# Designs tried in a protein design chat: miniprotein binders against q53ft3. Part 214

Target 1, 195 residues: q53ft3
Amino acid sequence: MFGCLVAGRLVQTAAQQVAEDKFVFDLPDYESINHVVVFMLGTIPFPEGMGGSVYFSYPDSNGMPVWQLLGFVTNGKPSAIFKISGLKSGEGSQHPFGAMNIVRTPSVAQIGISVELLDSMAQQTPVGNAAVSSVDSFTQFTQKMLDNFYNFASSFAVSQAQMTPSPSEMFIPANVVLKWYENFQRRLAQNPLFW
Below, E stands for the ipSAE of ESMFold2; O stands for the ipSAE of OpenDDE; V2 stands for 0.75 times the mean of E and O plus 0.25 times the DockQ between their complexes.

## First folded at step 23 (miniprotein)

Design Tc12 (at its last read DockQ between E and O 0.44; V2 from the best seeds 0.52)
Fold by ESMFold2, fold request of step 24:
Structure Tc12 (fold): chain B 195 residues (1-195), chain A 107 residues (1-107)
Amino acid sequence: as target 1 above (195 residues)
Amino acid sequence: SPESYKKAIEYAEEAKEYAEEAREYAEEIAREAIKNNDPESYEEALELFREAAKMYERAAWHFEWAARYYDWGDKEYALLYFEFAERVMKKAEELFKKAEELYEKLK
C-alpha cells in the first residue's frame, strides 16, 4: 500500500505490517540519510475518511526507540518528502507504535505509518523541522537522481579501442548521455517545473 | 493563491485570539474556584476552557502551515492543513460553548 524511498537506495515497496493499521520500513545506516520519501503505491487507497500519520523512529543512546511525527499522507496528498537530518537528536513524543521496534540496533531507524481517521490526524502536530518545500524537494531529489543515473551509466563507458563487437546490442555514445544530463540540469535550474 | 494565503493567515490570527479568550475565562474560573473553596464544582468548566484554548492553538498551527504550503506552491498539503485546521477549529468552538454553558450554571 506504501513505498519508502531514500536517494541512492533501492525503493522499498513491501512494508512490514506490524498491526492491522500499522506499517513499518527499516532504514539501515540512518545517520547517512537526510531525506525520506513516503508515498502510496496506488494499488489500495485509504478507506473513506482515513489517512496515514507518518513517523520517524531512531534508537537513542540506550537503544530505545524515539518516535517523532513527520507529517501525513492521504488520498489527496499521496506522497511527501520529509527531512530527517535535523531529527536524529530531537525529542520523542506520543506515538501509536508501542514496543514494535528494533531494539539495541544502533544503525537502524524506522519509518512508521499509522492508518487513522482524518479527525484523529487533525489533532496531531508534526515536528516543524521535518517539513520541506515541495518545489525545493523536487529539485533536490531530481538533481540527485540525475547525478546517480549519469554516474551509473558512465561507469560502463569504454573507448572504441576497448570495445568488443556485439552486433545484437544497441550502443549510444557516452557524450549523448552527458549532453542530456547537462541540458536537463540547466533547464531544471531555470524552471523546476519546466516539464 | 494570494487570497488563499491571506485567508489562512487571518484564520490563524483569529484562532490565536480565541485561544487567548479561552485562557482568560480559565483564569477567571480558577479565581472563582479559590473564592468558593470548591474546586470540584468548577473542574469540568475549567478543563473545557483549557482544552478549548489548546484546540484553538492547534488550529492556528495548522492554518499557519496551510499558509506556508500555499506560499511554497504545495496546493495538496495547503488544502490538507487548511481542512485539518477547520476540523480542529470546529472542535474548539464546541468545547468553548460547552464550557460557557457549564460556567453559567455555576454563577
Scores: ipSAE 0.614, ipTM 0.836, lowest interface PAE 1.5, mean pLDDT 81
Fold by OpenDDE base, look of step 23:
Structure Tc12 (fold): chain B 195 residues (1-195), chain A 107 residues (1-107)
Amino acid sequence: as target 1 above (195 residues)
Amino acid sequence: SPESYKKAIEYAEEAKEYAEEAREYAEEIAREAIKNNDPESYEEALELFREAAKMYERAAWHFEWAARYYDWGDKEYALLYFEFAERVMKKAEELFKKAEELYEKLK
């Protein structure tokens, strides 16, 4: 149902379902993370009148999880960007994830998504410093993401002569990736929220 | 819409005013409870006004953020927060009205 994206990292599409209505992503080396994108995969919408509350959890100096409400995702807002770099010193908030004895390695944070009624979500107040100016931050984030993807993909580029035959694999010409990248950049420049 | 933005700011201010009114009623009730040496009879009304005030403050916060997200160009999030504000306003109004009704019965 949900995906989590950190710039420069592989997209996470397999959340750990910790309850019927609760999903968790692990974020290793969270201290290096500035922004997180949480998005719906588009496979399963929220039920009518429901959405997702998005929480961030990091270990404090004692290794205890500190949870903070970042914001929301809904069918009408299926993706959101949050700044988590400034949250490391924040006070904990109430959260629906209980005492998850997640054996946390000190370097691992979590993104939690709780599926809730919109009326319940409306009664919550996210931390203000997690909010990002979507236009500027998204443009920067998407640019970094795109660059990372391009760099990643290009690192596997081989000439046709260097290709090892693999009948079970499909190959995409590098030029197609480049054209996609250029088109995406153009669209992003025209409307940072085109997606 | 630009109209929605202006409305959000106006509604935020209105919500803050209602929050203050609810707090004033709560203070009045607290004084009456002491005066009559009957805190138990006034407790429900007092609590409802306090809750109403909190809800109005929350609504104001949502309206303000709706405006901010609109300014940032995030219309979808602006709309979401605006809708949240409206939902919370409705809850606040219901609490406020119930509190008034209870308080009037004590007079």
Scores: ipSAE 0.494, ipTM 0.770, lowest interface PAE 1.0, mean pLDDT 85
ESMFold2, look of step 23: ipSAE 0.553; ipTM 0.813
ESMFold2 (binder alone), look of step 23: mean pLDDT 87; pTM 0.858
ESMFold2, fold request of step 24: ipSAE 0.461, 0.569; ipTM 0.784, 0.804
ESMFold2 (binder alone), fold request of step 24: mean pLDDT 87, 87, 87; pTM 0.859, 0.856, 0.860
OpenDDE base, fold request of step 24: ipSAE 0.494, 0.486, 0.476; ipTM 0.786, 0.783, 0.780
ESMFold2, last read: ipSAE 0.455, 0.613, 0.520; ipTM 0.782, 0.836, 0.808
ESMFold2 (binder alone), last read: mean pLDDT 87, 87, 87; pTM 0.854, 0.859, 0.858
OpenDDE base, last read: ipSAE 0.022, 0.016, 0.472; ipTM 0.316, 0.229, 0.778

Design Tc2 (at its last look DockQ between E and O 0.54; V2 from the best seeds 0.00; counts 0 for: pae O 12.4 > 1.5)
Fold by OpenDDE base, look of step 23:
Structure Tc2 (fold): chain B 195 residues (1-195), chain A 107 residues (1-107)
Amino acid sequence: as target 1 above (195 residues)
Amino acid sequence: SPESYKKAIEYAEEAKEYAEKARKYAEEIAREAIKNNDPESYEEALELFREAAKMYERAAYHFEWAARYYDWGDKEYALLYFEFAERVMKKAEELFEEAKELYEKLK
């Protein structure tokens, strides 16, 4: 139902379902994470009138989880980018995850998604500056990313005829794609809104 | 570096000039083809000049972006664009010269 993406890491598409309405992603080495993307996989929508409250949890100095509401995802806004780097020292907020017996290693944080009524979600206040992007922003990101790739890669395209005077097929050096990817990932890791 | 930026801009301008030159040749050839009612004999040269023009424009594009990335401080991408622009420029030149040779044979 949900995916979680950290720049430079593999996408997580298998949340741990800790309750009927609660899902958790583990984020190892969370201290190095600046932003997290939470998105719906598109396989299962929220029930009508429901959405997801997205929480971040990190262990405090005593190993106790500190939960903070980051924002929301909904059928209408199926993805969001959250900045978590500034939250690692914040105060905890109320959360629906209770005392989860999650074996927490000190270096592992969690993203929790609680499926809740939209009306209830509207009464909640996310931590300030956590929500970097709405669905629209994420859509724009995806589109810009693809456009950036296409424009960049296609600009390096040469026809085989230009390589050898015969076919009209266009070719792009594989290293161009690799370099774009590497640079894109680097920039994304630094600032997801770098475009 | 500032010098690299300047160089990239200069090369971009040069590439654009060559692109225009190639287009002018293509236009000339097209006119000659019509005049002589022999489009087939001029087709190869015409196409090569068109391709050369495209390649020069592409080179210009890459040089411009190289300059932009230099200005932005991204040396990695700047160099990537610059180096590729140079290769594209060279290929454009080859096409241009080949086109000229073919066209001269038709005169």
Scores: ipSAE 0.000, ipTM 0.197, lowest interface PAE 12.4, mean pLDDT 80
Fold by ESMFold2, look of step 23:
Structure Tc2 (fold): chain B 195 residues (1-195), chain A 107 residues (1-107)
Amino acid sequence: as target 1 above (195 residues)
Amino acid sequence: SPESYKKAIEYAEEAKEYAEKARKYAEEIAREAIKNNDPESYEEALELFREAAKMYERAAYHFEWAARYYDWGDKEYALLYFEFAERVMKKAEELFEEAKELYEKLK
């Protein structure tokens, strides 16, 4: 039903179903993870009126799970990106996973997804400092980055004849690509929503 | 600044005007090649005018983007677009004048 992606790792598509309405992904070596993507595979939608509350769990100093609400996924928002780097010492939130008997090691965190009524989800507040982003928004962000790079680089393309007497090939000066990258990074640091 | 924005817009419009002028010369040359039943003699001038028009259009595109970046307050990107547009326009002017010289030989 769900997938979980961490940069530099294989996509997880086989959640552990710990109840009819609860799904869990293990995140080994979670201390090195800054962001996690949770998404619906597209094979099974939520029932009408339902959606998914997404939680992050890590063990406290006593080995007890600390669960934090990251945000939500729904049929209308089928994916989201969550920042977890600032949550690894935070205080837990109210959650529906407290009775589950799940064995884990101190370096393994979990992503939990609880299928709930949309009205119940509307009353929940994700933890502070978490970056919550739709994968649709992330996809649009990434597409805009790709379009911006393509349009910038290609707009400066010149043929050999336009720059030299060798007209058989079109070339894009490497400096143009580098300058685009440097300016893009600067603009992103100034305003992440600049495009 | 408003002056930089206005300059970029003026250069874009100038480049568009020259692109149209180059296309009109290309149309005139094409008609003369048919009229004289001698496309071989006119081919080089025709191609140069077509290339000049293409380069002028490209310069206009970049001048317009330079104006947009000036309006958005991004001076570095604006200058990058503007300076590229100037180089492209200079090349277009060279092609245009070369084409005119060739065409005058055929008159």
Scores: ipSAE 0.007, ipTM 0.400, lowest interface PAE 9.4, mean pLDDT 76
ESMFold2 (binder alone), look of step 23: mean pLDDT 87; pTM 0.849

Design Tc3 (at its last look DockQ between E and O 0.01; V2 from the best seeds 0.00; counts 0 for: pae O 11.4 > 1.5, placed apart)
Fold by OpenDDE base, look of step 23:
Structure Tc3 (fold): chain B 195 residues (1-195), chain A 107 residues (1-107)
Amino acid sequence: as target 1 above (195 residues)
Amino acid sequence: SPESYKKAIEYAEEAKEYAEKARKYAEEIAREAIKNNDPESYEEALELFREAAKMYERAAWHFEWAARYYDWGDKEYALLYFEFAERVMRKAEELFEEAKELYEKLK
């Protein structure tokens, strides 16, 4: 349902589901991370009237998790970029993840996504500097990213007919996706607003 | 290089021209199919020209993006798009020629 992207790292597409409505990504070596992209995979949309509250958690000096609300993702805004570098010393906020027995190594942070009612999300206040851009910017990012990816990948597609005497199924080499991803990550690392 | 940028723009325009040419052939074939009341005989050629047009448009898009990334100072990504555009262009050309051959056999 969700993906998590850190520039220069492999994309995470398998969140740990810690509850029916809660998903967690582990971020090793979080101190080196400046920005995180959280996005919907497009496989499963949010139920009608629901979205995702995105939280960041890092261990404090005592090893206790400090949670902060970063922002939101929705069917209408299926991706968001968050700056987390400035949050690593911030104060904690209320969060829905409770006392998760998350085996936290001191160097591992977490991104938590809580599926919640949109009305409830509207009442929450993200930490001030976490969201890199407005909702419109996120929408633009998502659209441009998806269009870029689709156009790039589909252009490398080989029809099954070209490979075997079989029908109109298209194949895209995996390396095409990898190349796009690597360049995307590089660009994102350089400028999160490169689109 | 500046030459690569210029080349990308030129190739984008060329690809668009070929896309338009492919669309014109598709339109012509569609008219002939109706005129002769034989859509089945013209279907393959029609589809190939449509596909060729799409591929040419894709090539154009990639060339344009190559140029854009070059302008942004991202030469690596520019090159990636450029090389890809060239590959797509070749595929489009193959489809176009195949379509043309099929159509000529119907005349």
Scores: ipSAE 0.000, ipTM 0.229, lowest interface PAE 11.4, mean pLDDT 79
Fold by ESMFold2, look of step 23:
Structure Tc3 (fold): chain B 195 residues (1-195), chain A 107 residues (1-107)
Amino acid sequence: as target 1 above (195 residues)
Amino acid sequence: SPESYKKAIEYAEEAKEYAEKARKYAEEIAREAIKNNDPESYEEALELFREAAKMYERAAWHFEWAARYYDWGDKEYALLYFEFAERVMRKAEELFEEAKELYEKLK
């Protein structure tokens, strides 16, 4: 239902669903992350009258999660960029991830998305320093993500002569990855907010 | 749109004015409750004015962010925050009017 983009890292498109209405992405090595993009894949919209509250969590000095509300995604705003480099330790906001998020590696941050009623979301106040003002920042962030994905996927390329048979695994031709990269890059240059 | 930006800022300032007004009513009621040695009679109106003030401040915050998103050219977020502000503003207005009615019956 959701995707998560981090500059210099592979796009995440398979959230961990920790409840019917709650989704989580892990962010290892979170201290190097400046921006995160959260977006809807477009195949499953929010139910009528609902949207998504987007949270960021990081472990404090005692290893306990600190959750902060970054903002929202809705059917009318299906993607958003959040700045997380300026966030700091402090009292967390009220959040719905308590008992569902008790098994957690303390050194890994998370992006949480909670599907909620719009009336409930309206009563929340996101941290203001997570807001992002520029499409150019989004474009730069996304371009770095595309380059990272292409480089990572290409590092696994082998010729047929080098392959060890593995019948239970699925494979894709390397040209598919290159075509995807070129097509996505073209679409991004034409409309940075096409998604 | 410059006009949309101005509307959001005007609504934010209006919400702040109502928040201040609600707080001043709460202060007046608290003083009357002490002066009359009857805090129980004033308790409901006092609590409603305090809650209304909190809701008006939240609405103002959302209107200000709607204005910022209009200025930044993020129309989708500007509309979302404006709608959220309107939802909270309506709740604040309901609380304020209920509190005002109760307070008038006590004065």
Scores: ipSAE 0.510, ipTM 0.771, lowest interface PAE 1.9, mean pLDDT 80
ESMFold2 (binder alone), look of step 23: mean pLDDT 87; pTM 0.859

Design Tc4 (at its last look DockQ between E and O 0.01; V2 from the best seeds 0.00; counts 0 for: pae O 11.7 > 1.5, placed apart)
Fold by OpenDDE base, look of step 23:
Structure Tc4 (fold): chain B 195 residues (1-195), chain A 107 residues (1-107)
Amino acid sequence: as target 1 above (195 residues)
Amino acid sequence: SPESYKKAIEYAEEAKEYAEKARKYAEEIAREAIKNNDPESYEEALELFREAAKMYQRAAWHFEWAARYYDWGDKEYALLYFEFAERVMRKAEELFEEAKELYEKLK
């Protein structure tokens, strides 16, 4: 349902589902991370009237998780870029992930996505510095992330002649990915804040 | 480095060659399976060679992109793709060898 992308790292498409409505990505060596992209894979949309609250969690000096609300993803805004570099010293906020028995190492942070009602999300206040404010930096970063994703996805592309029947697997035509990429690029160029 | 670029291109070509080799084995196995009317005994080896071929092709792709990013002056992404390609290459090799061992047992 969700993907997580960090510059200079492989895209993560397999979130750990810790609850029916909660998903977590592990971010090793989080101290080196400046930005994170969270996006919907397009396989499963949010239910009507629901979206995702995106949280960042890092261990404090005592190893206790500090959670912060970064922002939101929705069917209408299926991706978002968050700056997390400035959050590593911030105070914790309320979060829906409770005491998760997640194996945490001191160097591993987490991105948590909580599927919530849009109305409830509207009442939440993200941390102020999480949104990428610089259009130029945002555009450049997004472009690199998109390129990374496209290249990664394209690496799995096989011709029809190379395909073996696998009824358990679903295939996405490469042209669909390319078309999505091109459309995204166009929208980004027109309005870097189109989402 | 220029050496890294050259290495990436070389590894991409090598990966493509191994992908083709894996595909050829898969084709051979498929023929043998039909000939012997025993698709079940050959299925695992066939699947592993197919997966190996896919993985080798993935490695090739990432090596090529490593080289491309290097050419674009983006050394960070070049290194990223190169390192990933190496990991994929290793996995492909493991699958290929496993497939080969299984196939040899069927002969």
Scores: ipSAE 0.000, ipTM 0.225, lowest interface PAE 11.7, mean pLDDT 78
Fold by ESMFold2, look of step 23:
Structure Tc4 (fold): chain B 195 residues (1-195), chain A 107 residues (1-107)
Amino acid sequence: as target 1 above (195 residues)
Amino acid sequence: SPESYKKAIEYAEEAKEYAEKARKYAEEIAREAIKNNDPESYEEALELFREAAKMYQRAAWHFEWAARYYDWGDKEYALLYFEFAERVMRKAEELFEEAKELYEKLK
């Protein structure tokens, strides 16, 4: 239902479902992470009247989780970028993830998404320093996302001599991916908000 | 529908004004409870004014973030925070009016 993307890393699309309405992504080596993107995959929308509260959790010096509300995703706002670089020693927020199965896990943080009623979400106040202006961070994050996609797709490239016949599969020539990448980069440089 | 940056700021300032008004009522009621040595009679109205003040302040925070997202060009988040602010504002207004009615009955 959700994806989680950290600049310079592969996208995560397989959240751990820790409750009927709660989803978690692990973030190893969280101290090197400055921004995270949380987004809906687009296959399963929120039920009417509901949305997702997005939390960041990191272990304190004793290994106890400290949770902070980053913000929200909804059907009308299906993706968001959050800054977490300033949150790794902050004060915790009220949160719905009290029964997490990770208690003492140094150097691994988590992104938690709780599916809740919009009325309940409206009663919450996110930490203000997680908010991100879209212009400069958008360009930086988009460039890293482009690099990641290109590297991922290219890692599956084969030459015609290496190709095994597979009549039931569809194939995309590798140069199509390169052309897309080059075109997208040019458009992004001209107008960072073109997409 | 989305509202402009200027309107979000105006609503944030209005919510702050109501939060302060609610806090002033709570202070007045607390003084009356002490003066009359009768905290039980005033308890419900006092709690409702305090809760209304918190809710008005929360609405103000959401309106300010809606304005900030309008300024940053994130219309989807601006709309979301504006809607959340309106939901909280309506609840705050209900609490405030109920508290006023209770307080008037004590006079």
Scores: ipSAE 0.451, ipTM 0.766, lowest interface PAE 2.5, mean pLDDT 80
ESMFold2 (binder alone), look of step 23: mean pLDDT 87; pTM 0.861

Design Tc5 (at its last look DockQ between E and O 0.01; V2 from the best seeds 0.00; counts 0 for: pae O 11.9 > 1.5, placed apart)
Fold by OpenDDE base, look of step 23:
Parts: C-alpha cells; structure tokens; sequence
Structure Tc5 (fold): chain B 195 residues (1-195), chain A 107 residues (1-107)
C-alpha cells in the first residue's frame, strides 16, 4: 500500500504491518537523512473517508522512541515529502503506535503510517516545518512525478512485434525504470521541490 | 550543448515526418484492402505501419522532451530522453521497413 523513499537509497515498497491499520518503515542510519518521501503505491487505496497519518520516530539518548507527526497522505494527496533533519532533536508528540516492540537499534528510525479517519486527521497538528510543501504542492509533486515516470517509461516501450509472438504487448526495459529512479533520487537529494 | 538541442529538434521533426509517412501508407493499405475485398491479406502490413507511426510519434515526443529538458538546464534528463528517442527511432524504422516489405509483396 505504501512506499518510502530516501534520496540515495533503494525505495521501500514493503512496509511492516504492525497492526491492521498501522504500517512501519525502518530507516537505517537516519541521522544522514534530510528528507523522506512517503507515497501510496496505487495498488490499494484508502477506504472512503480515510487517510494516513505519517509519523517519524527516532531513538532519544536513552533509546526511547520519540514520535512526531509529520503530516498526511490521502487518496487525493497520495504522496508527501517531509523534512526530518530538524526533528532529530525535537520533542515527542502523541502517536498511535504505542509501545511497539520494534527492535530498535540506535541508528534506526521509523516512518509510521496510521490509517485513520480523515475527520480525525483534521484534528491533528503536524510538527512545524516537517511538510516541505502545501497539500497542493504535494498533489502537484505526485502528478508531476507520475507523469514524468509514465512519459519516460512509455518512451522506452518496445513493441513485442520485435519480440514475437506477442506483437500486441509492449515491453519496457527494466533499466529504464532504474534510470528514472536514479535521476529522481538525485534530483530529490538536490532539491525536494525540483518539480 | 546547443548543438544537441538543435539536433533533438531536428530529429523530432524528422520523426514526425516519418510518422506521417507511415500513416499515409496505412491509409493506402486500408484503401487497397477494401478495393480488393481482402482485408486479411493486408492486415499485418497495415498494423505494422500503424505501429511504426506510433513509434515514430513517440520518438518525436522524446526528442522534444530532450530539447525541453536541455532548455531547462537539466542536461542529464535531456541526454536520457535523447538516447531513448534514438532507440525508439531505430525500432520505428525496423517496423516501417518490415511493413514496407510486406506491402510490396502484396502488390
């Protein structure tokens, strides 16, 4: 359902489901991370009237998790970019993840997504400056990213007419996706608002 | 480079011209198929020309985007789109030639 992207790292598309409505990504070496992109994979939408509250957790000096609400993703805003570099010393906030027995190594942070009612999400206040852009900007980012990917990938599509016997099918070389991804990560690392 | 930009635009235009040429062949074949009341014999050539036209159009699209990215100062993306467009052009050419060969056999 969810993906997590850190610039310069492999995209994570398999969140750990810790509850029916809660998903977690591990972020090793979180201290080097400035921005995180959380996005829906497009395979499973949120149920009607629901979205995802996105949380960041890191271990404090005592190894206790400090959770902070970063923002939200929804069917209408299926991706968001969060700046987490400034949060690594912040105060914790209330979170729905409880005392998760997450094997916490000192260098690993977590992104948690809690599937919640949109109405409930509206009552929550993300930490300041975590969201890189407004809701509209996130929507624009998602749209631009998807359009860019689609256009790029489709341009590399090769008809199976050359690969017989299925001439009606189109193939896209895997390296096209890789190149797009690498470029995306590079640009994201340089400027999260590169679109 | 400025030369690369110019080249991309030129190739885009060339690709569009070939796309149009492929479409014209497809139209011609469609007419011949009707005239001869034998759509089955012309179907493969017709389809290949249609596919070639689509591929040429895609190549044109990618060349145009290469030029656009270059204008935006993103040379890396410009190069990626350019190289891809070239590959698409080659594939389009192969389809076009195959279609042409098939069509010639029907004359």
Amino acid sequence: as target 1 above (195 residues)
Amino acid sequence: SPESYKKAIEYAEEAKEYAEKARKYAEEIAREAIKNNDPESYEEALELFREAAKMYQRAAYHFEWAARYYDWGDKEYALLYFEFAERVMRKAEELFEEAKELYEKLK
Scores: ipSAE 0.000, ipTM 0.202, lowest interface PAE 11.9, mean pLDDT 79
Fold by ESMFold2, look of step 23:
Structure Tc5 (fold): chain B 195 residues (1-195), chain A 107 residues (1-107)
Amino acid sequence: as target 1 above (195 residues)
Amino acid sequence: SPESYKKAIEYAEEAKEYAEKARKYAEEIAREAIKNNDPESYEEALELFREAAKMYQRAAYHFEWAARYYDWGDKEYALLYFEFAERVMRKAEELFEEAKELYEKLK
């Protein structure tokens, strides 16, 4: 189970499973998004020897998907922040006069996660401009937000000792996400440095 | 740590050196295939050296990113990229040695 978060938007925790090993999140109005966070919910780990390759897809000028490898998530690196602002087509190339007239042209991009063998993932090369430095204040804030969410949501899950190669089905109450979002927003409004 | 950063950079440079060596072998084999007018006999060794060179380059790329993540303080990603680089390096070494054995038989 995966989550996907964009600052200022509701966290997505219910990926569309498009194949046994492939999961997708939709990102409407993607041209306004600069960073995306992909993380594991912590209830179902990758099987031994496997991990997740994380992709970003957006429509090109012809409307066809353009997929780019952002990076990876694994049991040892269960969350990551990726910069996507430099990966979008057409955003900076709009004619200045036409941009003033047509500033609200929304489109939908996707984040895809492919569960693969670590040996296969090692053969892939992510785009370098999606990497985010820890000195980036957005990265630090977003990582603190993700850590806070992970700790809160994990307190409602079954213990890690119950996880096996074929574990029983696990559930997280739907309202946990809403409670976390409301609490985090209130704390940010009161003290942006509370983290 | 500074030691982890330096180790990753050293491995990246070693991988680049092996990539260059593999490319030189591939160039030599390609010349011999033309000279002897017998590309079929050299095809397998040539392909293995070219593949090894690409894999050594990929390993170097991963070692360099491991170093960047060490420098940035992201130990988890640094370790991930370092492990990926080692996986690719080991496979590249296997292909390189197999290619050398095939090439020696042709001489």
Scores: ipSAE 0.595, ipTM 0.838, lowest interface PAE 1.7, mean pLDDT 77
ESMFold2 (binder alone), look of step 23: mean pLDDT 87; pTM 0.862

